# Ledger of designs, part 20: VH-VL binders against Uncharacterized protein B0403.3

Target 1, 247 residues: Uncharacterized protein B0403.3, of Caenorhabditis elegans (q11077)
Amino acid sequence: RRHFGDEYRINTPACDIVCEGQWKSEFHANFHKIYDTEYFEIPLDTAIVKNRANLKMFCSSTIQKYSCLRNECKIQRTPWSAEKHICVGHFDNFDRNINCLSLTDKYVQRECSNVCNSIKIEISQAEIDRMAEMDFSRQEKSEFVEQNKHCNVIACYQLCHEYIISKVCIDSAVAARSVVKSYYDSYLEREYTELNKDDQDELYSSFCRRVTPGQDENEFTANMTRYNNLTLDRMKNDIRSVFSILD
Short names: E, the ipSAE of ESMFold2; O, the ipSAE of OpenDDE; V2, 0.75 times the mean of E and O plus 0.25 times the DockQ between their complexes.

## First folded at step 7 (VH-VL; framework fv_gimsilumab)

Design k1 (from c4 with light chain Y30S; at its last look DockQ between E and O 0.68; V2 from the best seeds 0.00; counts 0 for: pae E 16.9 > 2)
Fold by ESMFold2, look of step 7:
Structure k1 (fold): chain C 247 residues (1-247), chain A 120 residues (1-120), chain B 107 residues (1-107)
Amino acid sequence: as target 1 above (247 residues)
Amino acid sequence: EVQLVESGGGLVQPGGSLRLSCAASGFTFSSYWMHWLRQVPGKGPVWVSRINSDGSYTTYADSVRGRFTISRDNANNTLFLQMNSLRADDTALYFCARETGYFDSYFDYWGQGTPVTVSS
Amino acid sequence: EIVLTQSPVTLSVSPGERVTLSCRASQSVSSWLAWYQQKLGQGPRLLIYGASTRATDIPARFSGSGSETEFTLTISSLQSEDFAVYYCQQYDNWPYTFGQGTKLEIK
């Protein structure tokens, strides 16, 4: 669902595939990981945040990819991507906070993944009723549920990473939380944009809207604020329970 | 065991009214969407109306909209169909049915049906 | 609205025989198709859902297959209690619709 799509190809689609292929090959050489099967955008991958050298190496190859797209393929605009956010849009913020991100990474990869991959995700009766009232097909119901689940997992990782930053990072906690928030906010905005392009805005759940900047949780399903508050409170309690030794 | 029992059918003159009931047992009635369907002899069932678990959402086939009203009483585990302005082409066997949920949207339990005949 | 066409309309058969009933959809319904059995004076009984999954307590002699627009119900060794009318039903898109039925009669 979240990949660099054909919408940005002009005249020479093979050119942008070559630029991307070279970037993925460099990723494999530098990090000893196969990008397509061993890299994760959620949470931020250890290869990116392990230390400043790794961040610079990842971003050096990423800048080369976007230079290839601009200069060789004449592609002037590209959609948001995780690597573009980190390396083109926000490198200075990531670089300034790399020590905190590195220090917290082990807790994110283990403890946050433990809680966030086991959270209980329910759909409110109000959302179920809306799907029926709008006569969602079986496929549309499935897509709604999977997107809602994805938004819940993203929100969980954001809350969990911000929580551990507050417990582990001392003088840099505020700035590091801002970096993490910006990443996940932008990720969610891209999720919405992809649905909206195909007139599938209605498949974006109330909870997804609650956690996506600039969206109204009550846009399609009214009176969802209390339900969404309870969902977020449950996540926060689950996170606290996993990290209870650190309190 | 899940059971659905319809009642209230009979002979009615054109323009008349009937109220059908469906008594439910063996499951948490208030957690399920319920439906009315009807069947003319020799033909397949045809959907008539549905109601969500708390009764706040109802829909109707175009052929009955404005004449039929579906309702439920969750305290007494009963589904209703109020049928007004009955016509000859409303003559059928009427069933209540339970929907399994929005991701397994088939009818896993039906009643035995209650006949409705509209003629002089 | 999706139209389901069943064939044959009537099938005369003896106990112990293997029978195959067909259901064709006017457009793809993926695998969201159910089969029901209905005996005189009774409501339909769910046999198969998801095109091929047997419902609870349905004997193994009933099996379903197919996808998209073409579906079959097979009864591998017909029992005396299996003489009834059989309906297919799609639940891909609202409103959910049924076929016209196949009547299974004793020869």
Scores: ipSAE 0.000, ipTM 0.429, lowest interface PAE 16.9, mean pLDDT 86
Fold by OpenDDE, look of step 7:
Structure k1 (fold): chain C 247 residues (1-247), chain A 120 residues (1-120), chain B 107 residues (1-107)
Amino acid sequence: as target 1 above (247 residues)
Amino acid sequence: EVQLVESGGGLVQPGGSLRLSCAASGFTFSSYWMHWLRQVPGKGPVWVSRINSDGSYTTYADSVRGRFTISRDNANNTLFLQMNSLRADDTALYFCARETGYFDSYFDYWGQGTPVTVSS
Amino acid sequence: EIVLTQSPVTLSVSPGERVTLSCRASQSVSSWLAWYQQKLGQGPRLLIYGASTRATDIPARFSGSGSETEFTLTISSLQSEDFAVYYCQQYDNWPYTFGQGTKLEIK
């Protein structure tokens, strides 16, 4: 509930609606698709990373949005977003790796999407017991499970994307993988930050902690390293299986 | 087929003790939280105690805390309730019940119950 | 704790009739409500969970509906074996609690 949907959108004053609306309209006009900020966003949409020109066009519009927010709405700080990460924080990195990212994005959007949204998500008995011991409400359990699922999907996407990069972008794989990793890491850091704003750190699963920079997977549930390693290995195996044709 | 069979109930004087057992079969006993509930005739069930999968965590209703002890033997698929310092108001039919998984926490299987009567 | 109030306390009905039982919660329990059937001399049997999902091997004549604070168990056509006491239970928040029950008796 609180991990997805409107609750995780930017708390937008009335002024922000105008800036956001203009940005979305421009995006639609330029790329003939709707920019969805409600769900997990793959860092590079096929349309955006089609070529360097499209990336620049997207970022120009994005920068304009943030200028609008600062100048007209007097908003100095905004939360993390995919467009902000790409265009404001790391444009040069994405630009330098646009050739590789443009080649891999179509696989990420298709095959990675399919494999990562179909993986079996499990929760360890240890964490199940912990939730019960802490008298989690049904809602809290649901949120925990949902967040854990989300972390798993994100981790899968990252692994899948990096795998494809390694297969397709031979010479630029290291740099491109770093750019992609930084995006996923930042995404997860944001997820944790948002969750922790309400002092509900306990609702962050061990696996989520494993894949989020700066977190300890064993902080609330001991001895989870092996379990999480097995989970990640399973993901890797699934990914390899799907992309065996690239070998 | 999931089965829970309670035993150990009976008549006891105030201040006495009883040990209830619940034999479980048809499922992986060690994977489930187990509960004791009790029911006075004509009333709804009332929760008494719960125990986690490995027995490392137990909780009790306020009315029985300090007097009752829940435990389990996963090797023998058995749940226990040690009842000490029994009082008249402990008189009830006692059930063991299996709690569903982490996502849903209702009781999907119950035993037939074992009667406990505390009377002078 | 959350208090569940069932109504009516007793209902006299004949086989073949449609039966509707009510369960009201003192506060919202979302859809985290279960219904149980208890026959004389037996333990409770799970009928419905999640307010509206039938448990395994439960006849189609049993259905649950409702959310938040108002819930209903419906038996579309009462069978002779359905005469029993029915309980609702919330599992939204600990401690889990039960209603006082509704007794279905033969008219």
Scores: ipSAE 0.022, ipTM 0.583, lowest interface PAE 5.7, mean pLDDT 88
ESMFold2 (binder alone), look of step 7: mean pLDDT 92; pTM 0.935

Design k2 (from k1 with heavy chain T59K S105D; at its last look DockQ between E and O 0.01; V2 from the best seeds 0.00; counts 0 for: pae E 14.1 > 2, placed apart)
Fold by OpenDDE, look of step 7:
Structure k2 (fold): chain C 247 residues (1-247), chain A 120 residues (1-120), chain B 107 residues (1-107)
Amino acid sequence: as target 1 above (247 residues)
Amino acid sequence: EVQLVESGGGLVQPGGSLRLSCAASGFTFSSYWMHWLRQVPGKGPVWVSRINSDGSYTKYADSVRGRFTISRDNANNTLFLQMNSLRADDTALYFCARETGYFDDYFDYWGQGTPVTVSS
Amino acid sequence: EIVLTQSPVTLSVSPGERVTLSCRASQSVSSWLAWYQQKLGQGPRLLIYGASTRATDIPARFSGSGSETEFTLTISSLQSEDFAVYYCQQYDNWPYTFGQGTKLEIK
């Protein structure tokens, strides 16, 4: 199951809806786009990371949103979100690397999107057997598969983005990769957290665990390291192939 | 071509035993979950037992648990059903069936069945 | 267990006719429903899975539809070889169960 936006919505009174509404309205006014909280964009929208000014504008609006949540809704803690991560948690890092991000974002949104949404996603027989042994319902199996797919796509995006960064952002590649990695890591950590809220940790695939910080890919299914590494290698090869023109 | 051929059925007295076999060909047998189902004439199939790819996991219908044992020989592409303490209500046509791969658990291939009759 | 009820029990039809078979589930099975054809003296043959997806090598005249609790198998133009018993099967939750079948016989 995809655990984005609406599934991670703050369970508070309607006040949060007002704050969100204002934020979305401002986003639309500034960027002439509708911010879709249901679907995350990786990386940020090209309009946001187009330049430092746009990033700052986005984050100003974002900070206002969280101010609203805190002051008007009396919400002290909010769940992880992309905008929160970027604007509240790591603005300086993104700001310092905005030039690189602006250069790479169009490639990520176009070519990485294409390659990562076209990759073959597999589930090991061992995990299939495990699901059956645990008497997973069809719904649970579906959720497992969907989550695994999502993890694969996210991992692919990360690899692809980092690859592009290495090719395009020569002088700032190390720093930019670190920022990007931190974002993806946090994203996956959130995914796990959401899934595990209802004690459904078993629905988290070995591959998801492989790419999520703090998880053991062999926790539920043994000997998955090689399998998952091969998966990642295939992704890398596909990415390299697509971007061979950058060589 | 995928083929499943059941054998070992016959007439047996209550309390007796039979061992059914299912010979598989045309696919990688060791990669698939296999099932036994049975069917009373004029009725729909009823699931009996399942076994995973390597035989490490088995499940049984409540009606046969403790009496039937499913097993497989992957080297010889054969599925087995050991039936002990047979009862009259075990009388049926018994099928072996292949479970489709991945996570959808329907039966994409069946044998022709072997008849089991339990009668005094 | 989930009970599947098929209707009608028997249907007398002629070749060339459009045939519609129904399968009702006692509770929602989402789209986890398969249809099988069983001819006399043979084992079941998979026709449809996922409520609406034709299995490999199944003629286009067979189609499945429905979700949750109501499902339909349609034969657009009945052929002579289609006279058989048809079963629906749910694989939403264990134990997986079958309907009692619908027999298509020649009119």
Scores: ipSAE 0.019, ipTM 0.570, lowest interface PAE 6.2, mean pLDDT 88
Fold by ESMFold2, look of step 7:
Structure k2 (fold): chain C 247 residues (1-247), chain A 120 residues (1-120), chain B 107 residues (1-107)
Amino acid sequence: as target 1 above (247 residues)
Amino acid sequence: EVQLVESGGGLVQPGGSLRLSCAASGFTFSSYWMHWLRQVPGKGPVWVSRINSDGSYTKYADSVRGRFTISRDNANNTLFLQMNSLRADDTALYFCARETGYFDDYFDYWGQGTPVTVSS
Amino acid sequence: EIVLTQSPVTLSVSPGERVTLSCRASQSVSSWLAWYQQKLGQGPRLLIYGASTRATDIPARFSGSGSETEFTLTISSLQSEDFAVYYCQQYDNWPYTFGQGTKLEIK
């Protein structure tokens, strides 16, 4: 998913690989994590938003990476990435809300991860029927199921993070929830874009569409609103239950 | 635009029953959690019950548990409160209210209320 | 349960005045506080949530402030349609409760 500039590649090592390699090395030095195996875009990485110093440190190296790509590699357009969203596109929003995001760190790492890894995910009978009607291959069914699971987990993390912001942030809770919502909305838009590159729009489930901006939950399978409401209500109840000890 | 209209209140003897209705319009009723609250004249509202989008999860104030049942008919955009074993202390103006659709339990739209009087 | 105490119980004021209504909680509710306006024969109308955020279509003359245990609702220039009863509500901890109300009446 990190493949940049296939159309523009200078000698070995390729220019974009050098830019990316320096950035990953700085990530390891600064956060004591190996980027390729220990950084996850979902949930929003709590080490990065742990405090203002961490945010600035991460974004300083990230801005350098994207400057390297633009100036050295002549790559002017890059796909959405979590680090670009945070540091290039929305730094001011994250910086203004860093105190609130920092307060949520321990709850996202522990409680949100716990509840969101345990949610029960099923495919509606209506969607099973639709897949049969469209003669989905075994591979297509597997991809549909996996993408649906991914969307459910993303939605759970978004709801959980917004919930904890509402509980623990005194000032600017509304703004902080908007920052978190923007992050997950953009992530889901990328998921849809990546899936649609191979004209596999039908593999995007009704629930995925429900939680992705600009999508219609009833596009490929009609009458899904009640099923999706049940799914979201279950998530909300699970989240509330896990956090009952907060107050 | 958004409208909630309660009905079904009236005079009833202690130990009797009433069924309150709340007709909803101007929004997608099936997507919202709904609540009943009640208010004694001169005092603030008191929460009574809530129900989630499809009716699978309900919660009740301790004062009404076992006597009141909240339900909904999403096909007809109607919320209900079945009140059994009524007591004088149940006398109040009863409101239905819509939750905002967020995790927070505050109410962005309320009905006009329907009065319930429990008296011999 | 958390008790919300509003003061004053009744406030007599004239149009154009600046009005401040108080709500005190028996324990901290952080910022999980809403304000409602209720006119005779009507249901409550949401004014403020999250202690300070105005609800949709609420005029700018209404503002909320406070945190923890002490909250205020301010009407900067009272209009004739603002005479009503005002309630605060906490939604921090179960059971969620309302104050007893402040009646704002014409002097």
Scores: ipSAE 0.000, ipTM 0.444, lowest interface PAE 14.1, mean pLDDT 86
ESMFold2 (binder alone), look of step 7: mean pLDDT 92; pTM 0.930

Design k3 (from k1 with heavy chain D54G S56K; at its last look DockQ between E and O 0.01; V2 from the best seeds 0.00; counts 0 for: pae O 12.9 > 2, placed apart)
Fold by ESMFold2, look of step 7:
Structure k3 (fold): chain C 247 residues (1-247), chain A 120 residues (1-120), chain B 107 residues (1-107)
Amino acid sequence: as target 1 above (247 residues)
Amino acid sequence: EVQLVESGGGLVQPGGSLRLSCAASGFTFSSYWMHWLRQVPGKGPVWVSRINSGGKYTTYADSVRGRFTISRDNANNTLFLQMNSLRADDTALYFCARETGYFDSYFDYWGQGTPVTVSS
Amino acid sequence: EIVLTQSPVTLSVSPGERVTLSCRASQSVSSWLAWYQQKLGQGPRLLIYGASTRATDIPARFSGSGSETEFTLTISSLQSEDFAVYYCQQYDNWPYTFGQGTKLEIK
């Protein structure tokens, strides 16, 4: 999400803002939700996966946005985004698995949200020691802690959604889990990329690196594999416990 | 640490019934899906039934549907297989197994098995 | 549903030899294949999952490879405790199925 508080333009809006505004207006018209305040990228939003018709409506509007960017704004290359991942890069995979994603959505929105918003999130003593050694400012420590929480919540939703897919989908669960895994992997890669482009990748915790493809959990803090394994095992146990009483 | 111990097997006549038990220890039993498999000597295991961690959802192989009932008692860490209307081709060594890999369906711990023989 | 065919059915070998066991699936199972070892009077023991990943505490002499329909288990230097029956199992599509086994015997 972007805003123009004290740093704003006085002239006409940039072309991409117009394309984005039309897309958000169509989202509101189609799903009766305000995109900026009622759409979720984590977990996958109910509006997107409710059924095949919803997926098609969302992706039709999304393709129109990218056509607007290309044709009106002359923007030929765009960075990764959640809607681009779903609608441009992976639509066929989402479409083929929409029944499983739809079936599992109610468990994701209730049971997964319940467990993932209540997990106990800790920072290792080794990482606390490194932050002191590197003389992190108060702001940098706060950002490290918040990014680590964000990665833990993302990993929890990924594991939880994949878990319920494995337990309730009648057709091949492997394909549906791959769709979910690809989405969250790409999201985490974007999280890393955003920090790294401003040379702030030291704020990306060992756990964040563990769950982000292509990252080394031991890059900045050595000997973290056992700690991260225990964190993931605890998370998996909490997820299993929530689903032991499925209705 | 993880242990699964089957019991309740024996010799039974065709049309008879048996109830198998599997005592679990060394892990949080109520968090795992559990399975029964059977094995005729000289052949590979054959899947029989599964039950989810809470006990509400059960699935059966076609050969036993309607005759066998899987259940669990999470308070006492025990898995059960009620076998009714037994036939000679139900003769096998019966194993309980824990589903592992979190969402991958392979079995990391098995018991030693309890033999069931159906003959007159 | 998915039939797994193992070969050879029986293999007579001496300790120290390199052994390769095969498992062929009747349709693609991607990489979702496990290998088990079963000794007389015991339940199966998980060796390999995901076609190539060793389970916890499995010695490095055991390795798995393959994908789709063709899979192998290799024991690089056979130990006396490795004489057993070996089974493959697919977990790509429910219900789970096993191969008929390969018996590894002392020559």
Scores: ipSAE 0.000, ipTM 0.463, lowest interface PAE 12.8, mean pLDDT 86
Fold by OpenDDE, look of step 7:
Structure k3 (fold): chain C 247 residues (1-247), chain A 120 residues (1-120), chain B 107 residues (1-107)
Amino acid sequence: as target 1 above (247 residues)
Amino acid sequence: EVQLVESGGGLVQPGGSLRLSCAASGFTFSSYWMHWLRQVPGKGPVWVSRINSGGKYTTYADSVRGRFTISRDNANNTLFLQMNSLRADDTALYFCARETGYFDSYFDYWGQGTPVTVSS
Amino acid sequence: EIVLTQSPVTLSVSPGERVTLSCRASQSVSSWLAWYQQKLGQGPRLLIYGASTRATDIPARFSGSGSETEFTLTISSLQSEDFAVYYCQQYDNWPYTFGQGTKLEIK
């Protein structure tokens, strides 16, 4: 999580830490594992989507967490998170699609993680030139590359997850893809919003903008549409290759 | 007391330009995100543009992107909206509003509005 | 963008009556909803945020409730100064959007 940090914490008495700790402890008690954040917060953990009861149990605990944050910590807004998206505001959508999500999430965790974390990520010469022209510091260039990488991985996860849904769920694929799409759209939208709040909008690559709702991929670097399309096509090809056994 | 006072509205022909100002007082202006919204009579407010505290980065509604420019002068507690290439559908009452903060993204204070009429 | 639909469009009421205004979201906005009052010739005034929290200096007769897609603003006993247009606004997803408003007019 790129922009989750001390700025969201209350220093005294660190009430948010207490609420989070209780949530994590309860998760561990219920599922006998640590909440998996290894692959940049995919929609669901396999333990959570094991069945509808597990989803409900997880969301009950999650709702309690956010009640704690709101009532005891006086926090009105919190950063986007997977558990927040799932349980706070979109529970019904996930509940209605739990059968499909339970079938597909294991593939996402097992194979999408591998393919999406091994994709080749490149920066266009046009953007390299722009960074130079704008006098980006070494740190800013590093952050730009890191952010671009992050967007590529997230986009890959989305494509991979949707691909699996289309192959496995069949009749419920449309609804399930909508739920998954909403998750990733919200993820990227929030990432951009947080980056912008930190006055770092210029560190958002054209590819990031391409995959983020409401953004223009050509806003800072012209003629990036073809480049970004090729990138996405490569991802799709890689995904198809990995999951050819599903054909 | 927090106050926002818009000015600069008026009648302009299509293709014309206007510059709106919003004078802020009663709070630390440089600490807040500021917004422009507009409202057609009988309808709800519509978001137009936003600027962060430092004024470096801005966002715009699709309908005004490339034509409007939001800016701010923190030293003088003033928010601006430069409107170019005005169209008839830009006709509205324009408000400046303060966003409450990072954890609260609603608008706790609004100005009285300044009217903009685009007509031939 | 998220569409907020308010109902009714207009409501004719008398002072002293209980008033209930509705705001429906096209998708879940959790509790990230605000209510505003706008009197003729004035800018909007914040009434409620977080769906149910009264803003500073707002009379106790105003209350908000609801979550996800259904929200309600209630005025327990309408006062003469409460005749105005009321708007809901979501700030869960960008861009922030407003309802079309409900006009309270004197019966």
Scores: ipSAE 0.000, ipTM 0.493, lowest interface PAE 12.9, mean pLDDT 87
ESMFold2 (binder alone), look of step 7: mean pLDDT 92; pTM 0.939

